VHH binders against Serine/threonine-protein phosphatase CPPED1 (CPPED1). Designs and how they scored, part 24

Target 1, 314 residues: Serine/threonine-protein phosphatase CPPED1 (CPPED1), of Homo sapiens (Human) (q9brf8)
Amino acid sequence: MSAAEAGGVFHRARGRTLAAFPAEKESEWKGPFYFILGADPQFGLIKAWSTGDCDNGGDEWEQEIRLTEQAVQAINKLNPKPKFFVLCGDLIHAMPGKPWRTEQTEDLKRVLRAVDRAIPLVLVSGNHDIGNTPTAETVEEFCRTWGDDYFSFWVGGVLFLVLNSQFYENPSKCPSLKQAQDQWLDEQLSIARQRHCQHAIVFQHIPLFLESIDEDDDYYFNLSKSTRKKLADKFIHAGVKVVFSGHYHRNAGGTYQNLDMVVSSAIGCQLGRDPHGLRVVVVTAEKIVHRYYSLDELSEKGIEDDLMDLIKKK
Short names: E, the ipSAE of ESMFold2; O, the ipSAE of OpenDDE; V2, 0.75 times the mean of E and O plus 0.25 times the DockQ between their complexes.

## First folded at step 13 (VHH; framework vhh_7nfr_2)

Design m3 (from k2 with K103R R104N; at its last look DockQ between E and O 0.01; V2 from the best seeds 0.00; counts 0 for: pae O 5.9 > 2, placed apart)
Fold by OpenDDE, look of step 13:
Structure m3 (fold): chain B 314 residues (1-314), chain A 119 residues (1-119)
Amino acid sequence: as target 1 above (314 residues)
Amino acid sequence: QVQLQESGGGLVQPGGSLRLSCAASGFEFDDHWMSWVRQAPGEGREWVSSISQKGEYKYYADSVKGRFTIARDNVKNTLYLLMDSLKSDDTAVYYCARLYWGRNVFDSWGQGTQVTVSS
């Protein structure tokens, strides 16, 4: 039994890789494809937010269940099937050790089990998943529940890097884990610099920035200037073209040199004016195109023709 | 158990040449991508070169392109790095690494061999 199999249905990432994609089969460009990106289902936040008690709230999450179910149904109807479905963190609202964490986790698992088996799940860790200040214990719990917190995989010649961005925010209680990821990332980026990947893409929960690399530190919704600059420079040097994130519960983003920061709004609670939705990301040999869809739009109309045409092999 | 053992390092003058070898054992050598990675004093690891299972594909860092040649002998289970026109900046510990290409991971490393380029 492979390590991946031993982890169960949701233990997709093991050994810092994703077994759903055969390693040797995915190293070369095979043509255009697309994947679906969601963020922040965060079961429990909608009510907590409405009551103004985000820290102690989270006792109801029926609406998030419905929204996530709608997302899953919309995804399952797509033809052709997306290569994978990535959730960019904050899977549930209850942080480690908080009430309703188990129930929220189980409900999310139940909902996600309805995702077509042909669509691998890529799970990114957020601050609600491992804590604002992660520990070895909280990280271990996440890994036990959902899989590795950072890992890489290939799809059709495209390199994907999943990072634990909480290590960049507050690694004070687990500095050794951060160091391990740092070393791992450097190795991965060194490989990326070989320039034989079609694209390199990063998934992380906390955005580098929301609008500009030079924006003020939010202390919550973005990484610090010093941290984001270092990471951005490393990514750019390695040829990474796009970073996707959640956490903000609003669509946002910007460009720094040739690096795109894409912040996707939430499946769950909206803090801005964006609809509940998912992002469709189309990958061609030459470019990466993405578009945010409301759940209603995606459910009713599917992916728009102009994007689908990019996926069709001529 | 996977084992990688580098050899061939040493002191050489600028413009000189070296040939590094990496002896591999404990796995099917010809099923894996292999790489050279180097680490200069006080610096991080830097990828140098990679070669595919049968040697069909070879890739090089820009810093060594045109000067270094990666090769392998699958009968001897040996990886090579031919280093020509060596520069002071090439001074580093050179590591042999097994690469899972599709997973983008170095999962096995040698102990390294020291290369020093100095006049």
Scores: ipSAE 0.025, ipTM 0.313, lowest interface PAE 5.9, mean pLDDT 92
Fold by ESMFold2, look of step 13:
Structure m3 (fold): chain B 314 residues (1-314), chain A 119 residues (1-119)
Amino acid sequence: as target 1 above (314 residues)
Amino acid sequence: QVQLQESGGGLVQPGGSLRLSCAASGFEFDDHWMSWVRQAPGEGREWVSSISQKGEYKYYADSVKGRFTIARDNVKNTLYLLMDSLKSDDTAVYYCARLYWGRNVFDSWGQGTQVTVSS
């Protein structure tokens, strides 16, 4: 139902854009710059996972609160400040209609309110936020709470596209919504081809692939081979250089032609060996350089000197 | 390929203690959460305790909280359950289980070890 509204801290995407970055001010190269990517805070998953009942077991999320607060504190200490902080889906664990969803949502909003006002949030929808089989109703609830499920914005001459990747996984209950995104995306990719943007970058929750474009379909963690090839080819034709995703709760990725697929591990529950963490993404005129940091590492030591040199043109 | 082998069960008096072990092989042990699950006579399987990859998170069912301690040794690839203040209700076969995101959360199981608490 209602969306939370907080001044510059919760710039909600509306009208398929993000007002925090007016295109008039951001359409020309102004780099280098960097941003912070997190994924899967997913309040409730650690407890649900621990008991083996991911549908009904997420009645505690104290650990995810502490981890996300640690992430926010680490981000707030960074100097120079990142251009934005993107959360790449699965904001909370409880799917639409499941218990604890309201409480998890309100706690995440409270934690995110502590992000430095000068650092805009970019919120990407995940399967837990809109359901594995989204409907018009579940998408509308997400949009009221967090803002648009797909949109684009410019930062320093770079076009960023945020996609609702669940439409590529299972649009069976909302085919007209998928069609609307498809048409909008074709328009955005046409803009990327025709404008002299420095780079084009995609955020979506579900990765195209985990290691290789030709890998086998996974039950849950990648898009089907036909779907991911079609999307990847469209992205490459339009000059998109990288896709950032979460969902896997592990670091992964690979390269298909000149497109990088970057899968970032979780702030919240880990399904593998990686520490809880955030990804620092540096954008230069020539390239996009990124590195995953544990929350402890980032909090204690900040960003390593080689990345800071790129950020400062040093 | 995954192998889990429990040991350390036996017959014990109420109030007694036991330590269960589970030797793991055939996978990267420290990539996975691990659990103990038990099955009492005539009952379904009941989750007992879980531990995260490095032991930073430990969870217990209410029925065992304060009496049981889960631990792991990632050098020896071994999972432990230290059971104190045992009650007749704790009588069960105890299984070691691996957590994996797939069709079933507990994707691999040991053969179990019997714990019997006789008054």
Scores: ipSAE 0.749, ipTM 0.900, lowest interface PAE 1.2, mean pLDDT 91
ESMFold2 (binder alone), look of step 13: mean pLDDT 87; pTM 0.887

Design m4 (from k2 with K103P R104K; at its last look DockQ between E and O 0.75; V2 from the best seeds 0.00; counts 0 for: pae O 3.4 > 2, SAP .687 > .668)
Fold by ESMFold2, look of step 13:
Structure m4 (fold): chain B 314 residues (1-314), chain A 119 residues (1-119)
Amino acid sequence: as target 1 above (314 residues)
Amino acid sequence: QVQLQESGGGLVQPGGSLRLSCAASGFEFDDHWMSWVRQAPGEGREWVSSISQKGEYKYYADSVKGRFTIARDNVKNTLYLLMDSLKSDDTAVYYCARLYWGPKVFDSWGQGTQVTVSS
């Protein structure tokens, strides 16, 4: 059954595409637009983190519910409405097979149903959604629940690519699935090269890097130097302008040649000093401009005038 | 280098009170959640309480809820544990710990301060 038949705000990507944005209507540039990026609501992590037991301690997620409800309310008040709301991985905390995963999933679905029907959800898989070492079975569960783990779609002449970045971290139990994404990605990057798009943008949960392409490998938070260099070079060759990620639970990023790596902080648990927040991303003919807002700022003050002027420019 | 130094332990009667302090240096104190963890003789370490970077969230083990209060002063880089209504079961070495994402969430520890609750 198609995303439209399932109803509500959950369009669930299928067939490596997103029906909310039909290519026949979205493949041409039609002026500036914006979208909202959130990451890591991760229902359960705050409690697990507080006790030092991230594997087993996530039996409470009332704080994440309140924070995500606040995010939804802030988004629903925005005028003009954003083109979509992308949630950049780690939707819930409990990994496949862990306790409370079903309850966390159902509570997140309930909260996200309150998003304005005119604002499609775009869902990116994170390591907690698919497991640190994904299998065909864990990927199938994600796809049944949320839609495809990798896919592309167009908005206003801009090509968006959603990647399952866990295949770059540890494909050891699903090498054929990684291979399928690799082939598909090369095809999509070929489309981007032929200059039929205004911009090309990537969403993936795990950042390529946190500050610099040549930084040391991190324990958990970046892709290995060899892997991130190969991906970044492919993206640059294809004209990809920016990669957006979560996972780090802190704001971070940098530039490698003409490619920006943007790491956005969490709706849920903070691992640094950032406030809980969302990122406003404005796309103009010339550039992609973005700014992180706390949930309080966005709810109380809306989008600042300089960004709003870009959105309304003809 | 990370340094955590606990103080304020001692001998106290059941029902009494103590205030523990932990002086922190060598890192950006207000970037991190902080915790108190205790270890009774012959037992593993037991989590007691945690506090978020600005004090927005405070969590307590069930065994200490309503009796212990965690606090922090980010100007003085100091973590506190106010302990009221102490019981003999609270007898332990109390450690200050920093939370950091890695193989172990509590990545840095102090030397500990002894709390002994005895008639």
Scores: ipSAE 0.718, ipTM 0.893, lowest interface PAE 1.3, mean pLDDT 92
Fold by OpenDDE, look of step 13:
Structure m4 (fold): chain B 314 residues (1-314), chain A 119 residues (1-119)
Amino acid sequence: as target 1 above (314 residues)
Amino acid sequence: QVQLQESGGGLVQPGGSLRLSCAASGFEFDDHWMSWVRQAPGEGREWVSSISQKGEYKYYADSVKGRFTIARDNVKNTLYLLMDSLKSDDTAVYYCARLYWGPKVFDSWGQGTQVTVSS
């Protein structure tokens, strides 16, 4: 079935919010829930990587299709249903203006349309989605295709913030867009403080850090020290407890002053030894628990009992 | 320190076969994609084949498809290249390479092993 024939529509963020979650109904705590987090399906990277030229190529992505289809099937089988499915960026491999971008985009859309309609999609932008150096044009293209690049939504008293982290990496060609997000973020964090949300959670593609706030700058896999400290401090001051990201194609993470940085490995290409997989995130009134599953594990066994028990305790 | 050491090269007649080996040390071998790259006299380096961490994915240059087979033994920390139906055009120094990201796509190389196909 062609992408055009699949007819399925997923909800896109618009107006800096996600309509799938009406704020009027989702601003108060309603009990424990869970969501699924994926990262970096990145259609085209496996082949491109194999040839020793990851910046070019990407003419094959059948493996990524199969992997993402398996992910979707696994998600659809879960009971109870997750509140949403978030993809933390690098949706496809072809950067703006690169070959096969259209085809990769359409194939990913086709695959994602198979996600259960009761499971909203949350799409985060990565550097392959809007470019290493985003422009107003590349951001606009992303927004047209996938929805707003930064937005917020409520689920059961929890505030979720989706950020365009590429603005923190290289805003040189779109400084005004970065400024706009900065102002927006400050407003959202103020709301988080004022409304005493149960939790505040951030999704972004590029990690603040991989292991430690004081780690060396990688210049690719993490944000600069100056940038990540500023953001971390801002998050901490507002009561944000967890930041989720992708980009690294490995599981990683650390803590800084009660802020948990969680880096999830990829649905697609693995740069390390992690399996292709998804992260299950359980949200209770008191804590946020998360666990990475291989696609095979999730497909065959589902979510483990100890996590499910947390969800059942209303 | 990352070390890669190729072996198994030599002189072979057209239609013959060779098996190259690459011994890896100084890093987690099963954490990395590995590749073979060759360089013929007077030519640039040409990618030949790559294999993923667990061997799930194998890719080949068009020039060697159907003739060469890449494999790895993660217990022995060894990369292999089985070369069948060798041609004169396969004559080159063959290098074992570790894949990485960005400008360091190949961040580690061996010294290479000479393969000569001649009648």
Scores: ipSAE 0.026, ipTM 0.509, lowest interface PAE 3.4, mean pLDDT 91
ESMFold2 (binder alone), look of step 13: mean pLDDT 86; pTM 0.875

Design m5 (from k2 with R104Y V105T; at its last look DockQ between E and O 0.81; V2 from the best seeds 0.00; counts 0 for: pae O 6.7 > 2, grease 24.6 > 24.2)
Fold by ESMFold2, look of step 13:
Structure m5 (fold): chain B 314 residues (1-314), chain A 119 residues (1-119)
Amino acid sequence: as target 1 above (314 residues)
Amino acid sequence: QVQLQESGGGLVQPGGSLRLSCAASGFEFDDHWMSWVRQAPGEGREWVSSISQKGEYKYYADSVKGRFTIARDNVKNTLYLLMDSLKSDDTAVYYCARLYWGKYTFDSWGQGTQVTVSS
């Protein structure tokens, strides 16, 4: 058995690829299809936030367990099944070296094991998973637990890129690791251009921007203006149409030229008025259509007819 | 301008009850978690209780759990703290506060209301 099969539902990315989606089977258009995006289950944040002390107050996460169980149950009820379920970072609240990190990790693993085995998980690293200032050691810990921090895979002729966006925020203690990702990314974007893939899509935890490419730097919730513009220009040149992110714990986004930045709200702690929820992302030959659903709405009503019609169109 | 106005404090006997109110204006009240924080004489500020945007989640400091109840009315833009079984240790100025991300602290405060539990 491969390492992925030994991990059960966890198809841990290795070698900068994901074995659940072998390229030889997925490199040609086979749409339409859809996937589910969630973000920021972040076991521990609700309690930490409630006390106003996010460095020391994450000793309870029962609410995040129940919310993530609801998300899994909603996903498992969907017909037809989504091609995959992506979690767009901040899997747990406790950063490397902080109390309760092991317990939060084990509880999240237990909850995610209930995902239907026909629905592969795709895991994106967030700042809480690898630290605000990652090191080789914190990245290695993430990779042992969840799989590679950056990788690519194909589904139905669409190239998906998963990036470690913390390297764009603060690579000061791991500059060689950032450099390796930069080189790898340029290679992947070159391949995407050469192959003329149907679509190319990026997952990263930290959004390029929240509303506009020209907005002020937030120094936490967006990437700096110079960094985000450099990345956006690279993505546009390569034909990337959409970046999906979490991190903001609120729905947000905008368009820069023909690139959409989509910021999806949290499964876990809400920092605004959005409900706990998931995003349905439908990929057709012509376009990528997405909609945020509350957990209750998705569980009770499923996917709305207009999106379902796109999914069934051939 | 964010405005938070506490009321309902006063002098009570040990074992007594009070209901504090906080009228909120100048922001979208139901967009934010809200908290009660207190300051006893000669002490720093101590977190007491917090409530989520729609009241789905309520949290209490161990020292008040089981005795205090936090609530909110998003139609009236009002935060409440029902205090039962009051003790002399509960004597403090009680502040209504708004949680805001980026400081890991409360970003807006009321003037406070005095609660005095006389022995």
Scores: ipSAE 0.639, ipTM 0.859, lowest interface PAE 1.7, mean pLDDT 91
Fold by OpenDDE, look of step 13:
Structure m5 (fold): chain B 314 residues (1-314), chain A 119 residues (1-119)
Amino acid sequence: as target 1 above (314 residues)
Amino acid sequence: QVQLQESGGGLVQPGGSLRLSCAASGFEFDDHWMSWVRQAPGEGREWVSSISQKGEYKYYADSVKGRFTIARDNVKNTLYLLMDSLKSDDTAVYYCARLYWGKYTFDSWGQGTQVTVSS
């Protein structure tokens, strides 16, 4: 498959938006809907983790292929179809410049191509995607492979913001890129306030926090206290209701004022007790409801009636 | 406090078998990948085997594949290593270790148990 062909399939976000959702058609509330959220398929991590060598590991990822295939199959069976399928980062395990990156990328693309064409893909960048310390080069590579690293789109009057959270963790090698996103985000949040959107929702890889806004900073799985506080305040001021993330490979979350932080466990490697799974997110005019499903549950039983009833209510 | 305690080591002849145990306490045992690591005299630590939380996934070093079997009992909070067809090269201190993501490595170790394979 040519680079152009590969890019064509997954260049979903361009010009800081998604063509699949024309703003002129999606800026008004049209009724309840739902979407599917996955995180951290991270092809290669299960084996690498097992050996305790995550830096040099990642030479096997068959399990992740099977898991992600199961996820895709489960999603494709859902009726009605979800509005979109978002992957909240760490698509593959091999960081930029690491062995097996190309192979892992191609396998993931292959698996994701099986997603129903009527279900747009929303791809979020994680630290394994662009590096712990992103550069202009690694960001460009990501954009070339998967689409824009930050962008916005509308669905039925709800504004969705996809952010590159690695710019908040370590922008030392690309401060100008971070600044650009900061300016862009401020503009987007202004729009959210001005247009009185039904909801505003943020997707990013690294959680603001896992349990509390006041939790310790010296933690791999959250943003620093100073950073997460600033972001949270900015989000709250703009009316953002929920932030979704991955990265933790466990379900977690908390609330700060009127902002919900939702951390979804992984399609791939689990670090806790959670099953491999996906999160179903139901959006109504009044509220956002979400629930984590194991792949088995979703495959065998689909979405539970109480959530489906919310979607059917006009 | 996280505690890991190995047992079952000893002297065995080549071709013999041993079963190692690791008693875990002070944490949610079934939340974690567990591993065996060994260190031979004068050598560095060598990864031997790992097992996932529920035992769904098991991995082995090439040097022990087909001879060693890793297992766990989450009710007893115990990790096991069944060692068959032991060789002189298997002589080492065997450690039980817990994997932790934050450091991309093992975050807890036992004191180890000595395994000596000699005629």
Scores: ipSAE 0.021, ipTM 0.312, lowest interface PAE 6.7, mean pLDDT 91
ESMFold2 (binder alone), look of step 13: mean pLDDT 86; pTM 0.878

Design m6 (from k2 with R104W V105T; at its last look DockQ between E and O 0.91; V2 from the best seeds 0.00; counts 0 for: pae O 2.02 > 2)
Fold by OpenDDE, look of step 13:
Structure m6 (fold): chain B 314 residues (1-314), chain A 119 residues (1-119)
Amino acid sequence: as target 1 above (314 residues)
Amino acid sequence: QVQLQESGGGLVQPGGSLRLSCAASGFEFDDHWMSWVRQAPGEGREWVSSISQKGEYKYYADSVKGRFTIARDNVKNTLYLLMDSLKSDDTAVYYCARLYWGKWTFDSWGQGTQVTVSS
């Protein structure tokens, strides 16, 4: 077992928090920092997609392994180190109960174990992780494998909220779990308001919207108008300024009032013209700046000077 | 309107070669995965090959691996299939197809081009 394997690279969220970031030490602003955001490594999708059979495909995922390995290598080379690496869902392609799920899971774990130990992993659940219609069983499986499906943590006075967005899409088979998250979220948002956090940031798999809060409902790629409006209003009221997501396999986003919706393209399969890549997110006292990098760009050149300069400003 | 038009089919002897072309119009060609699908007489449609937006990824059915090569020219909005070492079993109508995320499958087809491999 490589030293990396033994050291439990996966600081799994437990108890609705992430132990890698003790709240007692991270509740106050400490200065600018940055983190890396990826989405949808989704081992198995490229092949499945290529055959026009996404539902039954996914028997090959070597391309996704290579892409994710490249991502990890690029991240590990960054100096200074990012505070954490977040994956915004659809970790693998095989949904619960589908073929290749175990093998895909193990390969992803293997790849992610190569992430520097000083860089905590933040794992978000997507529909391929817990199903289009999650159940108590599929959620439990996810939690056992990857950690809590929703949780919060502090980094330098910034509150991060990880949400299970599948509960907003189709909670029909687990309404009690959704209710529990709803209550939890309300509590977390109240804390954000009361403690006057420097920033509050949300991670979830399914975007609120792709371009506009008023856009037409997409049965798959965005939340319904009613749902996304309620969530957006709740976030805005609590002072949340940014929501990050994946799921779309394209870069997208928009604004609603003071809320920025950022959809990041995939490490894995691309549905559009975007390169395989990662998003660099710089957090200062005053603002949050983000930029999408191709894996090649990040590997070859690192983070650009203008972003790095923001981090150096104490 | 999305349009796909295949060409290049014909009669060829076993061991021969053909190059199929598919002219695409009415959409952003370089935004989509493209595929070849064939249908032999009395048989269902069979996936043959797919290529990603920039040609980074190419996939082939086992039956054609090592013999067929998929390619694309995004400047010309054209999909190609180079067919070498043709066999009688390759006889079929060959269709150009677009992969579309909205349906997570092929959403647009050409009219097809006949390929006949016979001695």
Scores: ipSAE 0.177, ipTM 0.638, lowest interface PAE 2.0, mean pLDDT 93
Fold by ESMFold2, look of step 13:
Structure m6 (fold): chain B 314 residues (1-314), chain A 119 residues (1-119)
Amino acid sequence: as target 1 above (314 residues)
Amino acid sequence: QVQLQESGGGLVQPGGSLRLSCAASGFEFDDHWMSWVRQAPGEGREWVSSISQKGEYKYYADSVKGRFTIARDNVKNTLYLLMDSLKSDDTAVYYCARLYWGKWTFDSWGQGTQVTVSS
């Protein structure tokens, strides 16, 4: 393992866990705490979108670099520091085998190396990172570059589950890999049901739904009705409180029974009116409170006093 | 119903200027990127320029960069293309187009306005 791999901000999940948060040190409630969620830096998408050719475009990404640098700078100024910074998929725009993928990857790594060493990165795979129809080979490439595509970790008594949601969208060329995640997930949900954790939280790139569990399928932006209902019911039975996602490039979400689906807008290309931004997520003993901030807001004003009071309360 | 109506085309001498307008209605104009696309006789459509929802990002094809300026007025729901230093190669029908996330590309087009550069 290289020194950059082991000692930098890229802790790269291995063995279905994240070494930045050893379970024996993090399994007890030590809240309140907070973390920062971003999504879809997606280096290359703004140019590709501008030309109307998202499949083959994306030969420029200077705007995404500047926006992601702004995000990193805003995060580095926060005091107290967040426990981690999670990127909820679509790290770069070029899918496996497409031009510019290596260059986009190297530029994103360079930008993310500037994150404060005290703030571990948590990386979630998106459809652009592993392909719309992943194969064993595309998943292996992701794992070599960024770490495991699914894993769990503890922070302050809270169990976090990171899922490869493309296995729920199209596992047709990697059914054994989907089966492995399914088996692993059932084990993790059993742990959550035992109620040893204060909360259980899921990160996945593709939202279960955008507004309502009963909405029509939007095959690209949500999971199919049968798939999302089955997953949501499993999560609810296990006591999962919230799922955080990206992918939509707009803020969205809703509640199904006791489960919140939170869709966070993009650092990179905006498909609607939201500003480029990040989500502050505060975890208290009894609840999870979150708010989306523009990059300018967060950099200029920091976290609002009501959230900061929750973070500092003992 | 999305409606896009271009105007401002015409005959112009090489080196001359034109200002195209596109009146938009039937959708939330300031929620979308907007584009100009042109089609020369016997050719496919060629992307010319795009502008983001608030005008903070503007992109141009290499063939027009430095000569054309895209702009929008979100109060009047109007897209503009200021064309300077026109060349014979700029002769085309110019279309106003909307980028739409449901299609991941252009989903709506105007009727077009003819620009002819001839000496």
Scores: ipSAE 0.663, ipTM 0.879, lowest interface PAE 1.5, mean pLDDT 91
ESMFold2 (binder alone), look of step 13: mean pLDDT 87; pTM 0.884

